VHH binders against Low-salt glycan biosynthesis nucleotidyltransferase Agl11 (agl11). Designs and how they scored, part 24

Target 1, 357 residues: Low-salt glycan biosynthesis nucleotidyltransferase Agl11 (agl11), of Haloferax volcanii (d4gu70)
Amino acid sequence: MKGVLLSGGTGSRLRPITHTGPKQLVPVANKPVLEYAVEDLKEAGITEIGVILGHKGREEIQNLLGDGSDYGVEITYIVQGNPLGLAHAAGCAKDFVGDDDFVMYLGDNILKEGVVDLVESFESGDFGAGIALQEVENPQQFGIADVDDQGNVTQLIEKPDEPPTNLALIGMYVFSPAVFDAIEQLEPSWRGELEITDAIQSLLEDGYAIDSHVVEGWWKDTGKPEDILEANQLVLEDKSLKKRGTVSDDATVDGRIELAESATIEDGAVVRGPVSIADGAVIKSGTYVGPYTSVGPNSTLEGVHIENSVVIGESSINTSGRIVDSLLGKGANIGSADDFLPEGRRLVVGENSQLKL
Key: E = the ipSAE of ESMFold2; O = the ipSAE of OpenDDE; V2 = 0.75 times the mean of E and O plus 0.25 times the DockQ between their complexes.

## First folded at step 12 (VHH; framework vhh_8pnl_2)

Design q3 (from n4 with G54Y; at its last look DockQ between E and O 0.58; V2 from the best seeds 0.00; counts 0 for: pae E 2.8 > 2, grease 27.1 > 24.2, SAP .684 > .668)
Fold by ESMFold2, look of step 12:
Structure q3 (fold): chain B 357 residues (1-357), chain A 117 residues (1-117)
Amino acid sequence: as target 1 above (357 residues)
Amino acid sequence: QGQLVESGGGLVQPGGSLRLSCADAGFTFSDYAMAWYRQAPGKERELVARITSYGRTKYADFVKGRFTISRDNAKSTLYLQMNSLKPEDTAMYYCAARYIGTWTDYWGQGTRVTVSA
């Protein structure tokens, strides 16, 4: 079995964060989202992974994943180019996949369960495809499975105006090579893209059996800032956190923390877990870092109170204010204006930023 | 690289038959989805029939069982059997190929079909 990991898309809902990098590299608990997907595939015994590269962020993704050896896998990179839909992306993997079955994993998804059970279910029978399902509240935003009273899949519909159920296909699929025949037959949707749900529906209509698996535990589509914050909370709750770095004698640390080896918590700082603090980060005097906060690499915090927030990295925060429920991009510089005249806030704010001051 | 060359066009009376061929000298013919398109003077090019690399076919509604698309992968040749021809079928007929692995499209130069009483 092979893995096909999608890393394309515009990431427009994560702007301004994605103005400087691909959405799949936004960290959750100080680990890029894409790495969770690679680990999930590896856990399912999948060691040959094709990574579909979109229009943007190709170099960054390749720098992160390399040849896959650091993860115990082998990675082949496949260029999609323009974002012409998920079925278009899957088609690009045809030569890589060959005659093998494959897991298609949307690289902006994080889930507790992983894909082991999905793969085992697919392998237990003779299926054209296997789909992961979860009940959702906004079914119009998803591909939807229609099922009979016994739970058998009868129809799949992409983003219906009048959804027949609330059972959404989440970003995990298993395919036989038969999906490529279905993709060859597709016509673009109303939005001009080749839809993966239309390909699966074509398989169903052609008489292929379609396996389904309702996932257990949490799942997040990390498409917008609040999703990142929630995923950060969920992962920090589940993760075994290791304190390897330096905690000064007059610092206060309570609860579970992940403290990377080169990270430092200095005298007069207070940290209340669960928290993740990455390599090169320095938590200086007067700083309070509260639960569900991730402080990214090479970031320095001084005097600030921060909770339930993600500092992506390379940031300098030196202010006496409070920051909560926030996602701060790479290289953020937040300082004090307390001694400046006229009194007031000094802001340089980029396109698509969202602030509540 | 393969080049697509159509043949088999010509003048035929209404109700007659023609078989179009499209040859590809490439060794990867079997990996391509194939199609026939047609274009009458002053009109847009339109799909006539298509066949996937796996052999599955689809036809435009105006064909109504009169045409049959087929492929012979051993000979790297696509066919269109056209029966019960009508004057409305008069057009330039083009062979097209698509490889979804790279989304690469190729077109032939066309062969003319004229249906005239």
Scores: ipSAE 0.395, ipTM 0.764, lowest interface PAE 2.8, mean pLDDT 88
Fold by OpenDDE, look of step 12:
Structure q3 (fold): chain B 357 residues (1-357), chain A 117 residues (1-117)
Amino acid sequence: as target 1 above (357 residues)
Amino acid sequence: QGQLVESGGGLVQPGGSLRLSCADAGFTFSDYAMAWYRQAPGKERELVARITSYGRTKYADFVKGRFTISRDNAKSTLYLQMNSLKPEDTAMYYCAARYIGTWTDYWGQGTRVTVSA
């Protein structure tokens, strides 16, 4: 069993955050989203991983993952070139996969339960593909599986106008090499992309059994800022948090806190978990860090009330204001306007920024 | 990149048979999905049959079991056995190769098939 990790896409919905890097490197609970995928694959015993690279962020992804040795895996990089769709991306891995079965993992997805069960289930039978399903409120936005009374997949439809069910395909699959034959026969969808859903449908039409599982745990596609925040909440809720850094005597720390070794909580600071604070981060006096906040590396917080937010890193926040439900890009600088006249907000706003004042 | 050369076309009577061949030059033949297309005068080019790199086949509805697409990777050759030919099968037949990595189609120059009494 091999792994195929997709790390393409423009990340346009995460702008301006993704102007400086690929969306797969956006941290959730101070870990790049892509690392969760690698860990999940490894957990399933998959140590040979092909990483499909798009046009953006190649170097950054390669810098992060390297040859895989840091993760206990072997990484092979494959350049997709033109983004012709998920099925095409998978197709690019044909030579890498060879005659092996493989897990296809979308690098911008996080799954609570990993892929072990999916892989084991697939291996226990004779299937063309294994898919994971989750009920969604807006099935028109997803690949949808129609199932019979016994739960067998009878049809797969990409973004149907009239979805037969609300069971959406999530971003992890198990494939036999037969999927490459299916991919070779595909035509672009109405969206102009080679759809992975169509590939699986093709397998089904050819008589292959599809192993399907309804995922009970949470799943997130981290395509939007809100998704990152939700993922951050979910991960922090479930994650084992370890305190290794320095907490001053006059600091108040409640709840579960992940504190990196070189992180510091100073006197007069209040931290209420679950919270993750990365290396080099400093929580100064007068600061409140509330639940579901991740503070990225080398960030300094002073006087701010912040909760349910992701500070990606290298940021300076010095304000008496309140920050909630926020995703702050790398190198963010937030100050106070309290000392300036006239009273008012001073903003330098980049392209595609979203502000709620 | 590569070149596809069709052969085997010609004049045949209704009910007759032809075997088309397509030889590649410069391809890693085994890595490509192959297909036969045809274009009749005044009509659009249409798929006749496709065979994947692993040998899975698909046929157009009009084939109805009359044609068989096959490939010999050792010879880097694609074949189309056409039986029970009809006048409606008269067309220029083209060989095509597709690599999923680039999703680029390569075409031969075509071979003419004429079915006439």
Scores: ipSAE 0.225, ipTM 0.667, lowest interface PAE 1.6, mean pLDDT 91
ESMFold2 (binder alone), look of step 12: mean pLDDT 81; pTM 0.825

Design q4 (from p3 with G54R; at its last look DockQ between E and O 0.81; V2 from the best seeds 0.00; counts 0 for: pae E 3.3 > 2)
Fold by ESMFold2, look of step 12:
Structure q4 (fold): chain B 357 residues (1-357), chain A 117 residues (1-117)
Amino acid sequence: as target 1 above (357 residues)
Amino acid sequence: QGQLVESGGGLVQPGGSLRLSCADAGFTFSDYAMAWYRQAPGKERELVARITSRGRTKYADFVKGRFTISRDNAKSTLYLQMNSLKPEDTAMYYCAAHYIGTWTDYWGQGTRVTVSA
């Protein structure tokens, strides 16, 4: 079995966070989302992984993952280029996968269960494809599966206006090589893309059995800032957190804390877990870091109260205020107003920013 | 990389038959979806028939029932059996190969089919 890990797309729904960086590298609990996918594939026994690269962020993704050896896997990079749909991306992997079955993993997805059960279910029978499903609130945003009373997949529809169910295909699939024949037959959808749900539907119409697996536990499509914050909460709640860095004598630490080796919590700081504080981060006096906060690498916080937030990294936050429920992009610089200027908020914000002041 | 080479065209009377062939010269033929297209004078190129790498076929509405597309992967050859030919079938016929691994198309130079008394 091989793995095909998708890392394409523009990440427009995560702007301004995704300016100059791919969405799959946005961290959750200080680990890029893409790394969770690699670990899930490894856990399922998959050690040969093809990573599909879009037209943005190729170098950053390759720098992160390398040849895969740090993860106990072997990584081959495959260029999709133009974002012409998931079936297009899967087709690009044809030479890599050869005659093997493969897991297709959307690299902006994160889930508690991983893919072990999905793979085992697929291998228990003779299937053309296996599909992970979960009940969702807004089914018009997803590919939707219709299943019979026995759990057999009977129909798949990409982003329907009138969904027949709320069972969404989440970003995990297992395919036999038969999927490539189905992809060869596709025409672009109404949105101009080659849809993976149409390819799977073609397999159904061709007489292939399609396995389904309703995933247990949480799943997040990290397409919006709110999804990142929710994923951060869920991961911090589940993880065993290790305190390896420096906590000064007059610092207060309560609860579970992940503190990286080169991270420091200084005198007069208060940290209440679950929290993750990455390498090179410094939590200075007057700072309160509350539950479900991740402080990214090389960030300095002084005097601020922050909770349920993600600081992606390389940020300087030196202000006596409260920041809650926030996603702060790489290199954020938040300071106090100059004493010689009138009171007021002075902001430089990017496109698609969301602020509540 | 090789080139697709069509053969089997020619002059035929209405109601007659022709068999077009397309040989692969340097492809891994079995990995490709294959198709026949045609272009009549003054008209746009149009799909005649398509066959996937695993042998699934699709035909244009105007030729269904009269033409049969097939492939022989062992001989790296694509065929179009054309029966009950009509003057409207007069066109240059092109072999095409489509590889989804790189999303690239390859075309032959064409073979002429003329249906006239």
Scores: ipSAE 0.338, ipTM 0.733, lowest interface PAE 3.3, mean pLDDT 88
Fold by OpenDDE, look of step 12:
Structure q4 (fold): chain B 357 residues (1-357), chain A 117 residues (1-117)
Amino acid sequence: as target 1 above (357 residues)
Amino acid sequence: QGQLVESGGGLVQPGGSLRLSCADAGFTFSDYAMAWYRQAPGKERELVARITSRGRTKYADFVKGRFTISRDNAKSTLYLQMNSLKPEDTAMYYCAAHYIGTWTDYWGQGTRVTVSA
């Protein structure tokens, strides 16, 4: 069993955050989203991983993952080029995969339960593909699986106008090499993309059994800022958090806190978990860090009240203000306007920024 | 580096039959999906039939069972058996090879099929 990790896409919905890097490197609970995928694959016993690269963020992804040795895996990089769909990306992996079965993992997805069960289930039978399903409120936006009374997949439709069910395909698949045969027959969808859903449908039409699982745990596609925040919350809720850094005697720390070795919570600071504070981060006096906040590396927080937020890193926040439900890009600088006249907000706002004042 | 050479085209009467062949050179034939396309004068090139590397076939709607695409991997040759030919089938027929691993395509120069009374 091999792994195919998709790390393409423009990340346009995460702008301006993704102006400085690919969306797969956005941290959730101070870990790049892409690392969760690698870990999930490894957990499933998959140590040969092909990483499909798009146009954006190649170097950054390669710098992060390297040859895979840091993760206990072997990584091969494959350049997709133009993002012509998930099936296109899968096709690019044909030479890497060879005659092996493989897990295709969308690098911007996080799954609580990992892929072990999906892989094991697939291996226990004779299937053309294994898919994971989740009920969604907006099925028109997803690949949808129609199932019979026994839960067998009878049809797969990409973004149907009239979805037969609300069971959406999530971003983890198991494929036999037969999927490449299906991909060879694909025509671009109305979107102009080769759809993985169509490939699986083709397998079904050819008589292959599809192993389907409804995922009970949480799943996130981290395509939007809100998704990152939700993922951050979910991961922090479930993650084992360890304190390794320095907490001053006059600091107040409650709840579960992950504190990196070189992180510091100073006197007069209040931290209420679950919270993750990365290396080099400093929580100064007068600061409140509330639940579901991740503070990225080398960030300094002073006087701010912050909760349910992601500070990606290298940021300076010095304000008496309150920050909630926020995703702060790398190198963010937030100061106080309290001493300035006239009273008012002073903003340098990048393109595609979203602000709620 | 791949080359495809079509043959078998010619003049045939309505209702007649032709067998087109496409021979490859310079690539691993068995790894490629193959297809026949045609282009009539003044019309766009259109798919006639496709066969995957594993032998799955797909036909255009106008074929209606009249044509059969097949391949011989040992001979590195693609075939199109055309029966019940119609004047509307008059076109230049092209052989194509497609490899999804690199998403590379090869095309032949075409063979002309003319169906006329």
Scores: ipSAE 0.801, ipTM 0.921, lowest interface PAE 0.5, mean pLDDT 93
ESMFold2 (binder alone), look of step 12: mean pLDDT 80; pTM 0.817

Design q5 (from p3 with S30R; at its last look DockQ between E and O 0.91; V2 from the best seeds 0.00; counts 0 for: pae E 3.6 > 2)
Fold by OpenDDE, look of step 12:
Structure q5 (fold): chain B 357 residues (1-357), chain A 117 residues (1-117)
Amino acid sequence: as target 1 above (357 residues)
Amino acid sequence: QGQLVESGGGLVQPGGSLRLSCADAGFTFRDYAMAWYRQAPGKERELVARITSGGRTKYADFVKGRFTISRDNAKSTLYLQMNSLKPEDTAMYYCAAHYIGTWTDYWGQGTRVTVSA
C-alpha cells in the first residue's frame, strides 16, 4: 500500500499566517501539520509516499520533507498544477500509485487515532474504498455519508443543502485503484471542482463495497486559526512531553512541559503545562506561560502573560500584557507601550490580520 | 505523445449504419479514458459517447440507444457503432483520449459522417 499526501491549497483562511508559507507547515505543538500525516502513514506501514504539491509552498514543503529519509519513508513529489479538486489531486497520483492500494491523506488534517485501523479494516475485506466519518454540527460544509441501520454507506453527497445525516467524511481515505476509473468519469461540481466524494459515490454505484468507520477520537481540519489553536490543545493534552532544556532554579514549572534541548526557562519565569517550548526559545523573568501554549523556535518571551496560544517562531514578545487564544505568525514582534505617551496601542497591522483588543 | 486516427466515416442513407474506429499510436491505450465527439457545421463540438479505462460508458441524450461505444485494448482501438442514423447525425466525428495521470488530452483529426437520402 502506498500513501498519497495532499499538500495543496492556498491557505486563504489562515491569512496572514500563510502569506509566508503553506498552511501545511503551520505548527501544532511545535510540529508542522504535514509531519503528523507522514508519521501516521508510517505508523500504518506505509513508507512509499507521494506528495501532491500545489502552486504554493513547493520549496518549503520539499525542504521540510526532503526525500523522506529523515522520516523513515520514501517521498515522491507530484505537481498537481491547478487545484481542480481533491479527485483531481488523486488522479495526479495515478502513475505513482500504479496498481497498488493507497491511503489518501489531506495534509492539513490531524487525526488522533492515525490511520492504522482504517488501513487494517480495508485490507481485511474487499472494498473499493475506505472512509472515516465523524459527526459534525455543520454537515453542509462537508462530504456527507448516508448510512443504513447497519452502518453501511448508501450514499455520499458533497456539501448537501439538505444533508441526510451529520456524518462527515474526514480527510483520510483508503482507495483501491478502481477509484481512478471513477475519477475519469467525473464532472466538475457546482463548485467547479472534481469532488472525491463523487468519486466514492461512483464506486458505490458500480457495486463496490465501501468500508466506513466512525472515528471515536478527535479530528481537526486546520484550515482556520481557531482550528490550529484547538488542535494545539488536543495534541498537547495527549502528547508525551519531555524536558530536555535548561530550567533555572528560581523558575516555577508545573504540569507537563516539553522543553527542547536548547530552550531556556530563566529565573522568575512561571510555566504551567501542558506547554511546548521549542529549540532556542527563551522564557525570561516575569513571564507566565500558561496551559496549551506552544512557543516556537528562537522565540523570546519577556514579562508577558500568555496562555492557549501558538507562537510559531522567531518571535520577540516583550510586554506586560496578557495574550490569550492567539496565533502569532513567524517573526512577530510584540513590545510594550507602557513607557510611551500618550497611552495607547501602537500597531502595525498586516493585510487580513485579525485583532481583538 | 499520442496520435489518434479515426476511420469509418462516409456517406450513408437515413436508417443506415456506420462503424467508426479510432486507432491509437504512441501511448498506452488501456490507461486512457476515450470518447467520441462530433461537430456539425455551425455548431459546437459535443460529446457523443465516452468510455473509461475500466469500460464504464456514458452517452449523450440524443444517442437514445442508437450508438454503442466500445474499446479493444489489445488492438488499441476505440469503436463507435452507429445504427439508425439520422440526417441530424451529420458531422465531423472526433476521437479523444484522456489520461488523468497527467490530465492530458489527445484528439484525432476526425472522420466525416454524412447522413443523406
Scores: ipSAE 0.807, ipTM 0.923, lowest interface PAE 0.5, mean pLDDT 93
Fold by ESMFold2, look of step 12:
Structure q5 (fold): chain B 357 residues (1-357), chain A 117 residues (1-117)
Amino acid sequence: as target 1 above (357 residues)
Amino acid sequence: QGQLVESGGGLVQPGGSLRLSCADAGFTFRDYAMAWYRQAPGKERELVARITSGGRTKYADFVKGRFTISRDNAKSTLYLQMNSLKPEDTAMYYCAAHYIGTWTDYWGQGTRVTVSA
């Protein structure tokens, strides 16, 4: 079985954060979202992974994942070219997968369960495809499955106006090579794309059995800043956190923390878990880091009170203010304006920034 | 490019039949979606019929019921059986192959079909 990992898309809903990198590299609990997908595939026994590259972020993704050896896998990179939808991306993997079954994993998704159960269910029978499902609040935004009383998939509809169920496809699929014939016959949808749900529906209409698995536990796509913050909370709550770095004698640490080996918490700092503090980060005097905060690599915090926030990395925060529910991009520089005249805030703010002052 | 070679064209009377063939050399034929296109003088090239790597077919409305596309993967050959031919079927007929792994099209040089009394 092989893995096909999709890493395309512009990430426009995550602007301005995605101006400094592709959305799949935005960290959750100090780990890029894309790495969770690689680990999920590895946990399911999949060690040959094709990564589909879109138009943007190719070098950054390749720099992160390399040849896959750091993850115990072998990675092949595949350029999609024209961004004509998920079925188009899957078609690009044809030479890579050959005659093997494969998992197709959308690289901006993160979930508790992983894909082990989905793969095992698919392998227990003779299926054209297997799909992961979860109940959702807004089914009009997703591909929707209709399932009979025995759990057999009977219909798939992409983003229906009147959804028959609230069971959404959640970005994890297992395919036999039969999917490539289905892709060959697709026409572009109303939104101008080749839809993977239409390919699966074509398999169903051709008489293939379609396996389904309703996922247990949480699942998030990482499409908006709010989604990143919620995913950060969920991962920090579930994860076993390890304190490996340096905590000074007059620092206060309470609760579970992940403290990377080269990270330091200095005298006069207070940290209350669950928190993740990455390599090279320094939590200085006067700083309070509260629950569900991730402080990215090589970031320095001094005098600030911060909670339920993500500092992506390489940031300098030196102010006596309070920061909550915030996503701070790579290389953020937040300082005090107390010594400036005229009195007031000094801002350099990027396109699509969201500030509440 | 020119590894697709069409044959079987010619002059026929209205109501007649022809069988076009397209031989593939140098491709892994069974992995390709295949198609027939035609182009009459002064007109745009248009799809006649297509067949997926798995054998699923689709026909243009103007030829439905009169033409049959088929493939023989063992012989690496694509066919178009044309029955009940009409003068408006007069055109240059092209074989095409499509590979979704690279989303790449390949074309033959064409074979002429002329339908006249």
Scores: ipSAE 0.342, ipTM 0.737, lowest interface PAE 3.6, mean pLDDT 89
ESMFold2 (binder alone), look of step 12: mean pLDDT 80; pTM 0.815

## First folded at step 13 (VHH; framework vhh_8pnl_2)

Design r1 (from n4 with W103F; at its last look DockQ between E and O 0.10; V2 from the best seeds 0.00; counts 0 for: pae E 18.3 > 2, placed apart)
Fold by ESMFold2, look of step 13:
Parts: sequence; C-alpha cells; structure tokens
Structure r1 (fold): chain B 357 residues (1-357), chain A 117 residues (1-117)
Amino acid sequence: as target 1 above (357 residues)
Amino acid sequence: QGQLVESGGGLVQPGGSLRLSCADAGFTFSDYAMAWYRQAPGKERELVARITSGGRTKYADFVKGRFTISRDNAKSTLYLQMNSLKPEDTAMYYCAARYIGTFTDYWGQGTRVTVSA
C-alpha cells in the first residue's frame, strides 16, 4: 500500500502567516502540520509516500521532509502543475501508485485516530474506496456522504446546497487503482474543479463497494488561524509532554510541559501547562506562559503574559501586556512603546493581518 | 485533431423543439467524453450537458427534464435534443470533446439557437 500526501493550496486564510511558507508547515505543538500526516502514514505501515506539491512552498516542504529517511519512509515528490482540484491532484500520482492501493491524505489535516483503522477496514473487504467521515456543523462546505442504516455509502455530494447528512469526508481516503479511470472521465464541477467526491461517486455508480469509517476522537483541518489554535489545544491536551530543558530554581512550573533540551525557563518566570517550549527558547523574568501555548524555536519572552497562543519561532517578545488567542509569525518582534512620543502603538503589519487592539 | 462542427440551430417559438448535432469524421467517439456548452450574449460560457465515453450523463440544473444528450458512435455524432424551449435558452451552442485521460477540451465553432415570441 502506498501513501499520497497532498500539500497544495495557497493557505490564503492563514495569511499573513503563509505569505512566506505553505500552510502545511505551520506548527501545532511545535511540530509542522505535515509531519503529523507522515507519522500517521508510517504508523499504518505505509513507507512509500508520494507528496503532491502545489505552486507554493515546494522548496520548504522538500527541505522539511527530505527523502523521508528521517521519518523511516521513502518520499517521492510529484508536482501538480495547475490547481484543478483534489481529484486532479490524486490523478497526478497515477504513475507513482501503479497497481497498488493507496491512502490519500490531505496534508493540512490533523486527527487523533490516525489512519490505521481506516486502512484495516478497507483491507477487510473488496472495496473500490474507503472514506473517513465525521459529523460537521457546516455540511454545505464539505463533501458529504449519505449512508444507509448499516453505514454503507449510498451517495456522495460535493458541497451540497441541501445536504442529506452532516457526515463529511475529512481528508483521508483509501483507493484502489480503479479510481484513476473515474478521475480521467470527470468533468469540472460548478466550482470549475475536478472533485474527489465525484470520482468516488463514479466508483459507486460503476458498482464498486465503498467502505466508510466514522473516525473516533477529534479531527481538525487547519485552514484558519483559529483552527491552528484549536489544533494546538487538542494536541497539547492529548500528547505526552517531556521536560528535558532547564528550569531555574526560582521559576514556577505547574502542570504538564514540553521543554526541549536547549530551552530555558529562568528565575521569575511562571509556566502553567499544558505548554510546549521548543529548542533555543528562553522564558525570562516577569513572563507568564499559560495553558495551550506553544513557544517556537529560538524565541525569547520577557515580561509578557501569554496564553492559548502559538509563537511560531525566532521571535522576541518584551512587553508588559497580555497576549491571548494569538498566532504570531516567525521572527515577530514585539516591544514596548511606553517611552516613545507621541504616545501610541507602533505597528509594522503585513497584508491580511488581523489585529484586535 | 479534426474539427467539431455543430448544426441544427435556428429560430424557434417558445415551447418548441430543436435537435443539435455535432460531428467530425476524424474522431473515434469511443475515446472521448463529449459535452454541450452555451454562451448567451454578454455571459460566460456554461455547461449544458455532458456524456462520458461510457455513456454516463449529467445535466445542468437549468435544463434538466427538457434536454437530452446522446451519442451515436457508429455515425460519430453527438446530439442534444432540446424540448420545451424558453427565451432564456437563446445562446450560441458549442460541442466539446475531451480525450480520455486528459483535461484539455476541443471545441466546435458553435450553432446559434434563438427562442423568441
């Protein structure tokens, strides 16, 4: 069984964070989102992975994943030239996949369960496809499955105006090679894209059995800043956190923390878990780091109170204020303007920034 | 590549019928998905109906129940039977072909359909 990992898309809803990098590399609990997908595939016994590259972030994704050896897998990179939809992206992997079954994993998704049970369910029968599902609040924004009383898939509809259920495809699929014939015969949707749900529907109409698996536990797509913050909360709550770095005698640490080996919590700092603090990060005097905060590599915090936030990395924060519910990009420099005239905030903000002051 | 040629357009009263044809002797129709598109003056081109190489059809919502797409591979001809025509069906109608395994369309020149009362 092979893996096909999609890493395309512009990440426009995560701007300005994604202006210089792909959304799949935004960290959750100090680990890039894309790495969770690679680990899930590896845990399911999948060691040959094709990574589909979109127009943006190709070099950064390749720098992160390399040839896959750091993860115990073998990675082949496949370019999707034009962004013609998920079915088109899957079709680009045809030569890589050959005659093997494969998992298609959307690289901006994080879930507790992983894909082991999805793969085992697919392998337990003679299926054209296997579909991971979860209940969603906004079914009009997703591909939707209709199922019978036994959970057999009866219909799939991409972004319906009047959805028959709230069971959404959550970005994990298992396919037989038969899906490639279905993809080749697709027509563009009303959105002008080749839809993966239409390909799966074609398999169903051609007489293939379609497996379904409603996943257990949480799932998150990481399309917006608040999605990153929620994913950060969920991962920090569930993950085993290891305290390896330095905590000074007059620092206060309550609850579970992840403290990387080269990270330091200095005298007069307070950290209340669950928190992740990455390599090279320094939490200095007067700083409070509250629950569900991730402090990225080589970041220095002094005097600030921060909670439920992600500092992506290489940032300097030296201010007496509070930061909550925030996603701070790489290299952020936040200081005090208290001694400056005229009084007021000094801001250098990029396109698509969202500030509440 | 051959040239797709549409025919059968014309002027018709509301409620009337027309049958459009699209042919090209240079095509092996079993290798192509085929479609009809239309473009009204000042509007963008829109899909009317599609038929795959295997015979599966899909229709735009605005024509369901009134139009029927079909193909005759022996005659290398695509058809669109248009019934219960309405003034909003007035447009240039184009046939398109897509070779299986590709995403590039080949287009005809179009045939004009005018529905007026």
Scores: ipSAE 0.000, ipTM 0.128, lowest interface PAE 18.3, mean pLDDT 85
Fold by OpenDDE, look of step 13:
Structure r1 (fold): chain B 357 residues (1-357), chain A 117 residues (1-117)
Amino acid sequence: as target 1 above (357 residues)
Amino acid sequence: QGQLVESGGGLVQPGGSLRLSCADAGFTFSDYAMAWYRQAPGKERELVARITSGGRTKYADFVKGRFTISRDNAKSTLYLQMNSLKPEDTAMYYCAARYIGTFTDYWGQGTRVTVSA
């Protein structure tokens, strides 16, 4: 079995963060989202991975993943010329996959339980495809599976106006090579895209069995800032956290903390986990780092009260203020204006920035 | 650029049969999904039959088992066996090829099928 990892998209909903890089490289708990996918595939025994590249962030993704050797896998890069949809992206992997079954993994998704169970279930039977489902509140935004009383998939519909169920397709699939034939027959949806949901529906219509599973663990599509924060929270809650850095004697550290080797918590700082602090990060005196905060590499925090936030990296935060529920882009500089006249906030705000002051 | 060339069209009586062929020059034929389309005068072009690179077939509703699409990869040729032809089947028939990597369709020049008493 091979892996096909999709790493395309514009990441428009994550702007301005994605102005400087692809959304798949946004860190969750100080790990790029894309790495979770690679790890999940590897865990399932998949070591040959095709990475489908979009127009944006090719170099950055290639720099991160390389040839896969750092991850114990073999990576082949495949360029999707036009963003014609997920099914098209999968289709681009036809030559790579050959006659093998493969897992399709959307690179902006994180799944708690990985894909081992999905893969094993698929291999235990004769299926055209394996899909993972989760109940969602807004089924109109997803590919939806209709199931019978026995749980068998009877229909798949992409973003239906009138969804038959609340069971949404998660961004992890197992496919037989038959899916390529299905893709070849697809027409653009009303959205103008070649939908993976339609491809699976085509398989179903041709008499292939679809292996479906309702996922009990958490799943996140990291398409929005709030999704990143939630994912960060969920991952930090579940992750084994190790302290490797330096904690001063007069620092207060409570709960689970991941502290990278070159990270430092100084005297007078208070850190309450779960928290992840990356290499080169410095938590200075007077700083409070609260639960579900990730502090990215080479960031310096001084005097700030910060909770439930992601500091991506290379940032300087020196303020007596409180920061909550925030996603801070790389190289952010936050300070106090207390000594400046006239009184007021001074902001340099990039495109598509969102501020709640 | 590959070229698709249709042949086999002609005049046939109702109830008669024709076998259309589409020869591919310049393509890796086996990598392409193939299809037959038709366009009658004053009507829009419509799908008649499609066959994937893997051999999966799909037919339009009007075919009703009368037509059979097939391919010979060794000869790089697509076929449409048309039986029980009706006057309504009169149209220009086009061969098309699609590669999923680019999802671009290539078309032949067409072959005329006329069903008339």
Scores: ipSAE 0.263, ipTM 0.673, lowest interface PAE 1.7, mean pLDDT 92
ESMFold2 (binder alone), look of step 13: mean pLDDT 82; pTM 0.826

